# Ledger of designs, part 14: VHH binders against Thioredoxin domain-containing protein 6 (NME9)

Target 1, 330 residues: Thioredoxin domain-containing protein 6 (NME9), of Homo sapiens (Human) (q86xw9)
Amino acid sequence: MGSRKKEIALQVNISTQELWEEMLSSKGLTVVDVYQGWCGPCKPVVSLFQKMRIEVGLDLLHFALAEADRLDVLEKYRGKCEPTFLFYAGGELVAVVRGANAPLLQKTILDQLEAEKKVLAEGRERKVIKDEALSDEDECVSHGKNNGEDEDMVSSERTCTLAIIKPDAVAHGKTDEIIMKIQEAGFEILTNEERTMTEAEVRLFYQHKAGEEAFEKLVHHMCSGPSHLLILTRTEGFEDVVTTWRTVMGPRDPNVARREQPESLRAQYGTEMPFNAVHGSRDREDADRELALLFPSLKFSDKDTEAPQGGEAEATAGPTEALCFPEDVD

## First folded at step 5 (VHH)

Design K15 (framework vhh_7d4b_2)
Fold by ESMFold2-Fast, scan of step 5:
Structure K15 (fold): chain B 330 residues (1-330), chain A 119 residues (1-119)
Amino acid sequence: as target 1 above (330 residues)
Amino acid sequence: QVQLVESGGGVVQPGRSLRLSCAASGFTFSSYAMGWYRQAPGKQRELVASISYSGGSTNYADSVKGRFTISRDNSKNTMYLQMNSLKPEDTAVYYCAADYWSDSYYDYWGQGTQVTVSS
C-alpha cells in the first residue's frame, strides 16, 4: 500500500541554462512562455494550456516558463512588454507566437504537433525557423539561409590573406606567442616562411609609401632581421579573412591600439611606429598583390589583373577560389 | 581620385530614426572593407560600425548594438547606416571611412555629416 499521488505542474519553470538544455532534449513539442520578471508569466493562456493538456496529453506536448532576464539565450527578448511563446521540437525552434492570442496559440500547438508526429513516424524533415529577435547582427546573420542577405553570405568563398610577423616581434622572441594567438583567433596557417626580406622586395612591397619621410626607416626595419611570412585562412565560417585578420591585429599605430583595442596584437606586441609587430593587407586587392609579390611561385589572382579574362587564369587564382596552398604542400 | 561623400544627416528628436548613405568613387569599392566613424565635440573619433567587402561580416560599437544597422550595395558603390532609437548621446559628426586598419599611408575619409539628437 502507500500509493503516491502524482502532481504535475502545468508549466515547468526553466530558471537555469541546464534546465534549458534539458528542455531542448525533450521528445515532442515544448511551448515556452518567455516573460519579464517584473511582468510575470502570461496568466490569460493558462486555461488554454490546461484544456490542451486534457485534450492532447503530455507525452508529446510540454509547457514551460522562462524569465528573459535569467537566461543569456533570451537576451534579445529582454524589455519586451508582450508575452512571447517559443515552440521547440528536437532542440530546434519551429514556431513563434507573440502576444496572448489564444486562438492562434491553439492552432499553432495543433499544427506543430501534427508536423512533429510526421517527423517521428514518417522520417520527414523538420521545418526549422529563425526568429529575427534572436539574431545577433554581428555574428548570427551570416550563419542563416532565411533571406537574400544570408544566402549571399553563405555563397561567399573562403579566401586567404597575407600576414607578416615583423622583425621587431621576431627579435623580441614573440613569434611563438603571436602564432598561438593567431591560431586561438580561429585562423589556419597554410604557410609559415621565416626569412629576411631583401631591400628590393621591401621597396616594392611598400612602394605606396615611397614619398614618406619615414620610408627609409621602414625599409631599414623590414630588412633588419627575419620576418615570418604567413598565409592565413579560416575553416569555420564565411568571414572575410582580410577583415578578420585586420580586427585581430588592431589599429596600425600601437598607441592607438592600446587605447582602442587593448587585446589586439599591435596593442600587446607593438611599441611605436614603425614597430607595430604585425602586417596585414588593406583589402582583397592588396592581399592578392602582396601574396603575388612574396610568394610568386603560388597560384594567385595576379594573372586575372595583368591579362584579359581567361577561365583557366581565374580558376588558378587560388585565394578567391578558397585554394591558397603552395602546390607542394602535403 | 578617391572620394567618399556622406548624406542623410540632420536634426531629430530622441527615439527617431535616420539613414546615412556614403557614396564611393575612384577605387574598387567591392574590394574594400568600409566603416562608419563618429566624433562628438571635444571627443576622439570612434568606430561606430564596420562591414566586410562582401557584406558577410559586420561589427558594431557596444553603445549602438541593436539600434544601428550597417549595410552596403556594391552594385551602387554605396554604404548605409540605419540609425534607430536615436539618443542625445548619438549626437556627432558621422564619417564614412575606408582603409583605417592597413599599413597604407593614406586613409580614405569622407567630409562628415552632422547628426544632432535633441528635444
Scores: ipSAE 0.015, ipTM 0.226, lowest interface PAE 6.9, mean pLDDT 72

Design K16 (framework vhh_7d4b_2)
Fold by ESMFold2-Fast, scan of step 5:
Structure K16 (fold): chain B 330 residues (1-330), chain A 121 residues (1-121)
Amino acid sequence: as target 1 above (330 residues)
Amino acid sequence: QVQLVESGGGVVQPGRSLRLSCAASGFTFSRYAMGWYRQAPGKQRELVASISGSGDSTNYADSVKGRFTISRDNSKNTMYLQMNSLKPEDTAVYYCAAEDYWEDSYSFDYWGQGTQVTVSS
């Protein structure tokens, strides 16, 4: 058969209500890959799940597959192309991870296993969550943020994004004030390089906008004076640094930002398009591309980087989604 | 509050046509570049077509050029994607997106919830 010898199938296929109820009765943690029929299960995470099951064992960690169209309980997850991973323990939902984010999945599995071991061994109360996609209140605050700050689901691995303080904000003397606001929002600034971007660099940076009528205006603006090129990270509180940075920046048009999100950076420091003070990446893949373009001397290599423990300066071990670079000790 | 609402998706046989619509509200529609993205099984989300705020310029992915046509009606705050000669490879969730075309970021400001297009025999 297709399964490996001496190993049962890594993920159990939950195709009926009876199998769903059996899964809920399982001891330990079960990670359910909720997929659409046209997409199939998330293949990129299989190697991670195999590794974790070998390291942790079979007693407390289980993996399952569930097609959203086959089970009524999964109705709210239908029509989505990105995978959704549901974490169940003792019949209760304890975590949700959206998208094929291997570092976040690894961290969430480890955190939830530790929590479930304490429930089973010490009789501690299990922390149950409600998935916002399943709730009637789409603006509800998560239970983790209200009741247990130490137990919030956050990425423990360094995830980085690019930020630019643009020539308009720099020319208006707003750099220090914007940096202060970035730090107040909970970001750590790993790198801050002040320089004027070259025309060639800017044209590569915005290459996918070359067909837009404003392209030459963007090139001229970004070459008009010095920018501050920043690498941002976030230690705890938020899982997606890229999304958090975009939220802090606010809507692209400062006039829209002032109307809809008056406390955002673009509302406070932007004037009118294209002079919107700051830049951020679209998503994690774009962040990696932009970081590689603007900081080409940085290498991505977990295996080549040794952490110089006992020194004042420490090297980053290279999180799987970010460039490897040295870290300053405060 | 900004809203983008897609309609027109469905199941069709190869060689047939579909027209997708995106109704926008809560912003000055004519100032925003608009686009259609899609996400196919096991693949990243990709740009299918985009149109400037005025409608003067359009851009298409190579795979759809000559088959798909993007258009907009600024008086109705609506964008369209006319999809002709559909292929199984066009099967994906299609997303409407709005971007200020004076913007220096690579991403769109606002996204719709998506509509499924399935091309199967």
Scores: ipSAE 0.015, ipTM 0.227, lowest interface PAE 7.5, mean pLDDT 73

Design K17 (framework vhh_7d4b_2)
Fold by ESMFold2-Fast, scan of step 5:
Structure K17 (fold): chain B 330 residues (1-330), chain A 121 residues (1-121)
Amino acid sequence: as target 1 above (330 residues)
Amino acid sequence: QVQLVESGGGVVQPGRSLRLSCAASGSTFSIYAMGWYRQAPGKQRELVASITRSGGSTNYADSVKGRFTISRDNSKNTMYLQMNSLKPEDTAVYYCAAEDYWSDSWTYDYWGQGTQVTVSS
């Protein structure tokens, strides 16, 4: 995230099965923001939900937050980068919206609220749905198929990646400038943790480079002082954030960056190898690995993992192994 | 993550040509800057040629400049080294290397197993 919320929480935090059942028994429509611990709740929709609360009141419209890894009922929503909004009325699932699509959320809230008013007044039957669009193939790239093939509704993609502002940039007082440029490039910072990486952590992070001559210089540099560990997403556009962040960083070698991409972060804030100011993940697989390593209480969805013996048993306990998340630390 | 396999090495007479190929599998090939290194017995491994991700820029060691040409085909996940006017001093094991364009290391991240090139009469 990198910033604190200055407004009073709009949404009820559902942290237990008991609170989940209480939500299901609530009169009216409840919109549940299902989030991952490492991303936190979807910040871009808060202003919309505040507006809707003012407009329609609190009697029949409720908002909630639920961390996917804390509730067994949300197991199939674990590890997703894209926010998932579940709509419940009378204990039944009535709509699903994937992505931070404010126009679609507003329309869905209004449509479902009017439908529920008619159910309560006239005993009209609810249109109950099943979330059959869940697929391991859709990890962090999924678009909701709510309301079918509606051409008027554009779902925004939300992907997450790791970024590090490295000790050289921090030591040279460039942290705030780099953060501003990240935000100006269209990224939202979901998490910003300032700390010095441990030698063990750095050696594991760069394990694939252990045989290289420059490895010890890289380890020494990364342990030399505090870094800023960031989780980045984009609120606009359809481009993969991993690829977009790599483009904004520029080439690894600052001398190459200055020649080939002079506007890049490494061109502007890097000096010479290994002092290239910022780190980013190579691809989606590396982003997932790096996020898991730096935030060890987090787990990514791994439903496609092949079992060594049959697929009917719990072969990989990745999503169910995560019991504690860092979001609750004060 | 990326696996590199060299081919095309062999025994040739001085003045002849060989073309080495490096096939990549695993990770996305097009994100890597690529290079060819060689190592003769008792000598350190040296960079022979390098090529950027797009293929838009190339660099060569002085000893091979004008004789060797590096190229890549990102659609086939393959890099090539065309070696012309081969000399006995070109005798070495040739290694394919992939460099992550955005990684924090200043060395090549991935290496092939090597292919032997022998230039002899």
Scores: ipSAE 0.014, ipTM 0.340, lowest interface PAE 7.3, mean pLDDT 73

Design K18 (framework vhh_7d4b_2)
Fold by ESMFold2-Fast, scan of step 5:
Structure K18 (fold): chain B 330 residues (1-330), chain A 120 residues (1-120)
Amino acid sequence: as target 1 above (330 residues)
Amino acid sequence: QVQLVESGGGVVQPGRSLRLSCAASGFTFSSYAMGWYRQAPGKQRELVASISSSGGYTNYADSVKGRFTISRDNSKNTMYLQMNSLKPEDTAVYYCAADYWSDSWSYDYWGQGTQVTVSS
């Protein structure tokens, strides 16, 4: 029991709009770790934040945690697998850092803290930013050098999606073949849980389909036997894992899939609606919702940030290797 | 009655630009995520670009990043694909698609497609 969080209450948990407004009114710089419930807060940066809190000055540097699904102001940050760090000073957004990049976070904290000290002491105007990655734009203004360079960097980012091998494919003995094809398509399977979904769970999972004509047939099918619930990731390629998985699955209707994408999973293993072998999320927002529903958050993220025991558990070193980082959704 | 109508396709030389439009009717356009798909002769249909219901999130296939831009105007019930620096390998029929999370598995909303040909 040597949790680093026992030394100090490093990060304040912002679980309500009232606490968010208190954060905006605080003096100095606040660094907010915006996380998804199923991912939990970013573990790799805790040591850096502890060091900086001690070394730089306690009155003007604050750290906070905020779960994206808990606050309306964070709606546009939902569904991301990459941690997002929002920097606030004087109630304004002054910087954004994506990913568990400790050197970049350290530099950004030092730069923004120095800038805010000049605002407070010299009356200089604060540089307020917008998070431009959430706006419509042409992707990146990259100079296009060294194909795959960003993906091969020391802190390569990972994104996650949910996949379900549905009861029809499982009942037809196709599970192992589908898993093999998922792996051949370049996905890493972080989790594979075989179980039968409950009716209550399925109705909640598909609550947004409750108005559909075939809803009761869908519920019955998903409860009819075991499914395999998978978390998929990939570290290579520029296309989103959610989009790539949907492409590999193919069109929703197996008859359309067989005609238009005969190599897709639904073409090969689907029969007729609703028996289309596999499920995937529509987009990263839906992936976040579905992952949160079917897979509980890591043990440390299920605790208050004030709880010192929310650090590493000795028996669960493996799950940290499987943790996905939120990336650019909404 | 749901309808998606593509326009703006044609024959162009390499390096030129085209803008595709998708006009939507018969559903609440602002509640749907939208996408552009393409299918080249002898190839499977692939996602080219997608855009969230609000327009706040966009995604692109690796082959078109930096060249294509997807956008939407919810006030006009229209989605666009700006295609710059066109290459012969971009030759395909381009399809507009609408995906709503509440749609039944039997309701995929697709347009009829518009041909884009990039010739030498």
Scores: ipSAE 0.011, ipTM 0.223, lowest interface PAE 9.5, mean pLDDT 73

Design K22 (framework vhh_etentamig_d1)
Fold by ESMFold2-Fast, scan of step 5:
Structure K22 (fold): chain B 330 residues (1-330), chain A 121 residues (1-121)
Amino acid sequence: as target 1 above (330 residues)
Amino acid sequence: EVQLLESGGGLVQPGGSLRLSCAASGFTFSSYGMSWVRQAPGKGPEWVSGISYSGGSTYYADSVKGRFTISRDNSKNTLYLQMNSLRAEDTAVYYCAKGDYWSDSWGFDYRGQGTLVTVSS
């Protein structure tokens, strides 16, 4: 009755963006061994991690492996000769240890686990850090009307993401219920625009799927009636807004969502593909692109001007990963 | 660039079995989850099954659960679908799809030409 789950691997191998975001947003502390493909994971720390797993258990302490060349988020860690250990709690970076230093790793794990227990038990805010390799900042600006007086347009700068309440949910009268659940999950809604997306907008929005037969059905669905186009934000001290919104939405396929995350929006309001009630961005780059496309009055992020990346060779369809370790048997 | 080539379809009688294969190239196969999607004549596409990048987790639509088994061989960049106890309602073109668990994409990114499965006496 539980023996099968006790035989899971010590460290989960993260080789997709989806599994990266899923693992790092897990309850408790996740320690990621970032390695180069040509040198492999850091073997000297395995005994330490095995011992700590036995003492703490898997509910609050997780270990993972990530090859720097496989994930775009790890681009700045590529080519390093020493191992880099990234510590995540609630999707946020809380510590970094460079080099195979077992005493420092043990101390950092214990310190960060104690801190995260206080966050979970007492509602205390996490003390997040910024690594230079992960220092890209997102911001968005919502503007009010300009009255042509000394009073300028009102603006608010925060980390934002796009959300869409899709035509199926709107047609079934679920808009207000979904909005309430978004607010209950801790999001602030900066903008809520009700309109029917144009065919041109939908084709640009889903451009990476152009030319496929299912693409025409997706275009038809998104143009079938009004959607609510939302800009969502969160205050400091919370999980990344893009990741949190995807967690609240749940898995893409409502049948998978009902099985694995029954409290998610897609589980509650989705029926069957393509009618999954809500849309969220795949990652930060998609969020920025989608916000720029649907809200052209939105101020661009002050990040460096970058060529669009991350969409050309990534998975775009199907329920490929669930909240489980890869070595788990079905 | 990215290519998916399905094979193994054909005519089979009800209660029979078929094994579909999908040969993948142009991307790091072992880094992505994969799915099977089918489209019956005159109907919309239906997601059938999904598998995690390592093969450790598998997922099935209720219509095929207990009858179909998805698997992968990362050393050969190949995805498989073992179909048992086939029914007339399983008649469709079956497509291999590079999948995304949370994305609003319908499972058709880098979809191949498909392989036709006909279940009829």
Scores: ipSAE 0.000, ipTM 0.180, lowest interface PAE 12.2, mean pLDDT 72

Design K23 (framework vhh_etentamig_d1)
Fold by ESMFold2-Fast, scan of step 5:
Structure K23 (fold): chain B 330 residues (1-330), chain A 121 residues (1-121)
Amino acid sequence: as target 1 above (330 residues)
Amino acid sequence: EVQLLESGGGLVQPGGSLRLSCAASGFTFSSYAMSWVRQAPGKGPEWVSGISGSGDYTYYADSVKGRFTISRDNSKNTLYLQMNSLRAEDTAVYYCAKEDYWEDSYYFDYRGQGTLVTVSS
């Protein structure tokens, strides 16, 4: 009748200073996923870590989770939007990887395991690093490079988009069902604010629709009752969050959505324009504008590189956004 | 039905200018981001420029940045591309495209005949 369902965990949760010190005393390489309490650990890399555990075994490779707010040693990592992976061997920091970059994590794990095997077998000296990127920085900063490597390594930053569960869906009691569908689609909800939008706010938000026949009907609808204003990020994929959210919502007109994408949110929960249950931004720049308008208390760092990301890839880099929260004042 | 009608192409010398237009109908024009996509002879389609539904945000491929300007007039349901300092490599059929989304895919709906731009001396 007993169950052993959770006897062995892939990643050890380091919730105390004692567990941190125990990790530092571990033989071999430990990869620590440093996360914020409000966003949780980085889920996209779990499959890679499971694969690495199977391929190299458990004797010299360990994985851990650490919440930045719970450990004094992680003070410099608090308030960051991107995951930070700290690599420890023999109690010393040997590598840092920022962002959910699975190929870079795999390379770094293999490189550091090989280095540690030589330290243990041949008595070679460890390459100890210091995370210089955090020297003299007390604020949330977005950067595409990790410390201790000569290559320009591009971080995979978490990007955010705006989602609104509209008054029609809220009034029909569909809020919880829609939230569940959003989470099932691989989105993490960073904030959820229930409130009624003001007429001035709605008119400014939908300024580009002022010439539409249905504009006054849209304004009336959006002011008719509470909405849920959400900030979404992607946790289980590397696709553009704005584009992915628009795909999950489906076509703007529920009648089109029911014909062409019957499993979309607008197909399932929309009735007819303007009652299409949910809102999402058109593109990255509209998302940034909408987030700034509805969440003015949040600080955003946004970089439009308009250049190949990380060098010769020939890919046009999109805007890089990092969400930074101000420190609470007593 | 969505209809897109491109115009304004022609033969122009290197360093010259052309202004392309796209007349849109069959959808709420101001609710959709629009793009210009070109196809050079013997090559696949390549994205050139995009503009948000409001017209507040514009995007350009590196090959045309600083030379081309995208704009729209939502009162006339018309998209524009002002092309300056034209080069031989800009020779292509230019298509007006509406943004669309289908099954986790982002794609461009360009159904018009396009407008031919030839840059040669």
Scores: ipSAE 0.000, ipTM 0.110, lowest interface PAE 16.5, mean pLDDT 72

Design K24 (framework vhh_etentamig_d1)
Fold by ESMFold2-Fast, scan of step 5:
Structure K24 (fold): chain B 330 residues (1-330), chain A 121 residues (1-121)
Amino acid sequence: as target 1 above (330 residues)
Amino acid sequence: EVQLLESGGGLVQPGGSLRLSCAASGFTFDDYAMSWVRQAPGKGPEWVSGISWSGGSTYYADSVKGRFTISRDNSKNTLYLQMNSLRAEDTAVYYCAKDYWSDSYGYFDYRGQGTLVTVSS
């Protein structure tokens, strides 16, 4: 009698607290892809999940998607650079995998599925874990000092990141609009240098992107005219300046930015890769590298890596501040 | 629309060789530079090699230079990675990528499912 089957989604979209609670109540193992809305779910692992679904079946192995901004329970995962895969069994967190690591995901799925089968069939004890990112107490304490400083215990440190308004945006006369948007987002601009980057600078800056056609197009573009090289900071707020700037810029590809974050700078001012209007650092280490490369005169000496702050040389005090700032003009 | 399908991964002994392939569809293959990117267990992604649209120029990470050869066949819309003198540290999932302009979010833009290479004795 001619049967019709409804399409079964590979990953269940957990868009509400009620769906999250239903997932926690599910029998078996659930692998949750926790993603940022501006980047979407991790595509490289979808084929692995499809293969495992076919091999294992759906009775004890389930896949889900959860946007970090949509669920309060995922607050601690917001603004993270890597996709995060949370493994739940019997309502408990049993594993965490960070990054699009298909071999580790496959191994973890197989290991945790085997463990959960033994819990269900043999009454074996479930090995529950705590995700460090869910507790992240150190993120709330910015001073890096001993707990004896009660007055300053909850204050945020002033940190900096690099921003570039790229030659495409400058050439299209968008510099002032972009600067206005940066200031409206709550950033203080400590330095604004208009100049054309040298070929040597661009090649060092993007050394991890070597591939002739694409890389040479990027080098050509970045050397094609003046950029505005900016140092950005924030005087208030709980979010890291690097993460906040990435949020304001939006996704790297303007086509993705227009689809997922239409209010972002790259959505508004970017056209197509590599013409995405603005640059920002991936993380804190990248920001420090980029700032050192483009503004070497504004950093502390790298010789004093682990030196206590306020060392014996008064003029070279070690890493007391992220960058040196000029005094107010009279 | 863009589809990339990697193949050729498997288990190989140290010192052995393996050839990876990537079948591309949904775009004009001849117009784009292509790359190989790998991710080892528990590690972040690492760019491995790049090739120009014509195949006239190739680039390699220092860790694979002299051992790996990237090539392409534009008539077949296929990208290749010839891997020689394989080491345990080459164990990773290998991805091919059409565009790899990662200057903010922290990831290469992977377009394929990846193929697993395991180097073990």
Scores: ipSAE 0.000, ipTM 0.155, lowest interface PAE 14.2, mean pLDDT 72

Design K25 (framework vhh_6fv0_2)
Fold by ESMFold2-Fast, scan of step 5:
Structure K25 (fold): chain B 330 residues (1-330), chain A 121 residues (1-121)
Amino acid sequence: as target 1 above (330 residues)
Amino acid sequence: QVQLQESGGGLVQPGGSLRLSCAASGFTFSSYWMYWVRQAPEKGLEWVSTINSGGGSTYYKDSVKGRFTVSRDNAKNTLYLQMNSLKPEDAAQYYCAKEDYWSDSYSFDYRGQGTQVTVSS
């Protein structure tokens, strides 16, 4: 009767031209991690890919690894310092993401899966791209940036998620650095409340961990000092805020985060469980539960909340309207 | 201690139906995502279905879509898999698996012996 653990293989290793052609003939979307032999595959994105494999279309979403030096078709990608992710559908290149940009990878996977579902279900023409590394060099970089800003206009309802900067990070004086990184990742902070959670509140918040050996250490830690309780949203509507925040935080165990996602918040600011710097909700239902528990005065819908709405989006403050601001008030 | 006990497997003819159950104990069932995974000899481990903690979101392997339905009863700590229009390729040992809370990679822990599904023509 002992415990058993098994993981299903995530990425197919494309080591030959035959395997590359097999990948091109696959139905659905294939995301290829093009890596250099000297550095190996990009480990920081593996957790995101595992999550997306389960959540958004296992049989239409495939992942692969390809060493740039082993395949002639990848000669243009050799010698790069950052990973390159190539997106193929129906044998055609449909997107490229450079670097371990987890929020952009998540958005691109969602966008391209939707597009490919429309190709397969409605007979819509596939939008094929040319990688800049494979095209001629006559391009205007300023026009590309402006056009790219407009092209990703996918209308989606704005959602909120809970984030906590935990007592370990607060006690180590990392609050402002973490807030800065949250903002740099594209999140808008709607609320920031500094307070110490009560033992009763923590036990209810983490009730699903009751009975685990580390539970009492987690309760003690969360009650040990002030946390910052945050409500986060994103301006770009197609991205799932809950999943994007989890991606930015990285894997729960800081030792895993440092191995798999060294740029994540838990890799940079966590030490060891339960001292992993930040908390985020697991899914939409958990986010709604946690928001209701920690912000009972705020009203949220069961599945979604648009904030702001009702004309407040048109309320503008000119640069000159910041006449009164307290300085040196914590 | 986490315990998962699968039941409901058996022998059916092609086109038949079975309902699998998984009784869970030792953890707050309503707080965890649950999975159905199957393994046939020589075919390897295959994911079949996922259900989120509240039961509002379900996901399926393409080959079972429209034929299988996953559900859960959080009041009874029980996970279900309704299997209709069974095919010979569905024959396997079926396991329910709990999400590993400490792992963000959505790894599976097998807690029971599983339940055998045989489809014979």
Scores: ipSAE 0.007, ipTM 0.308, lowest interface PAE 9.5, mean pLDDT 73

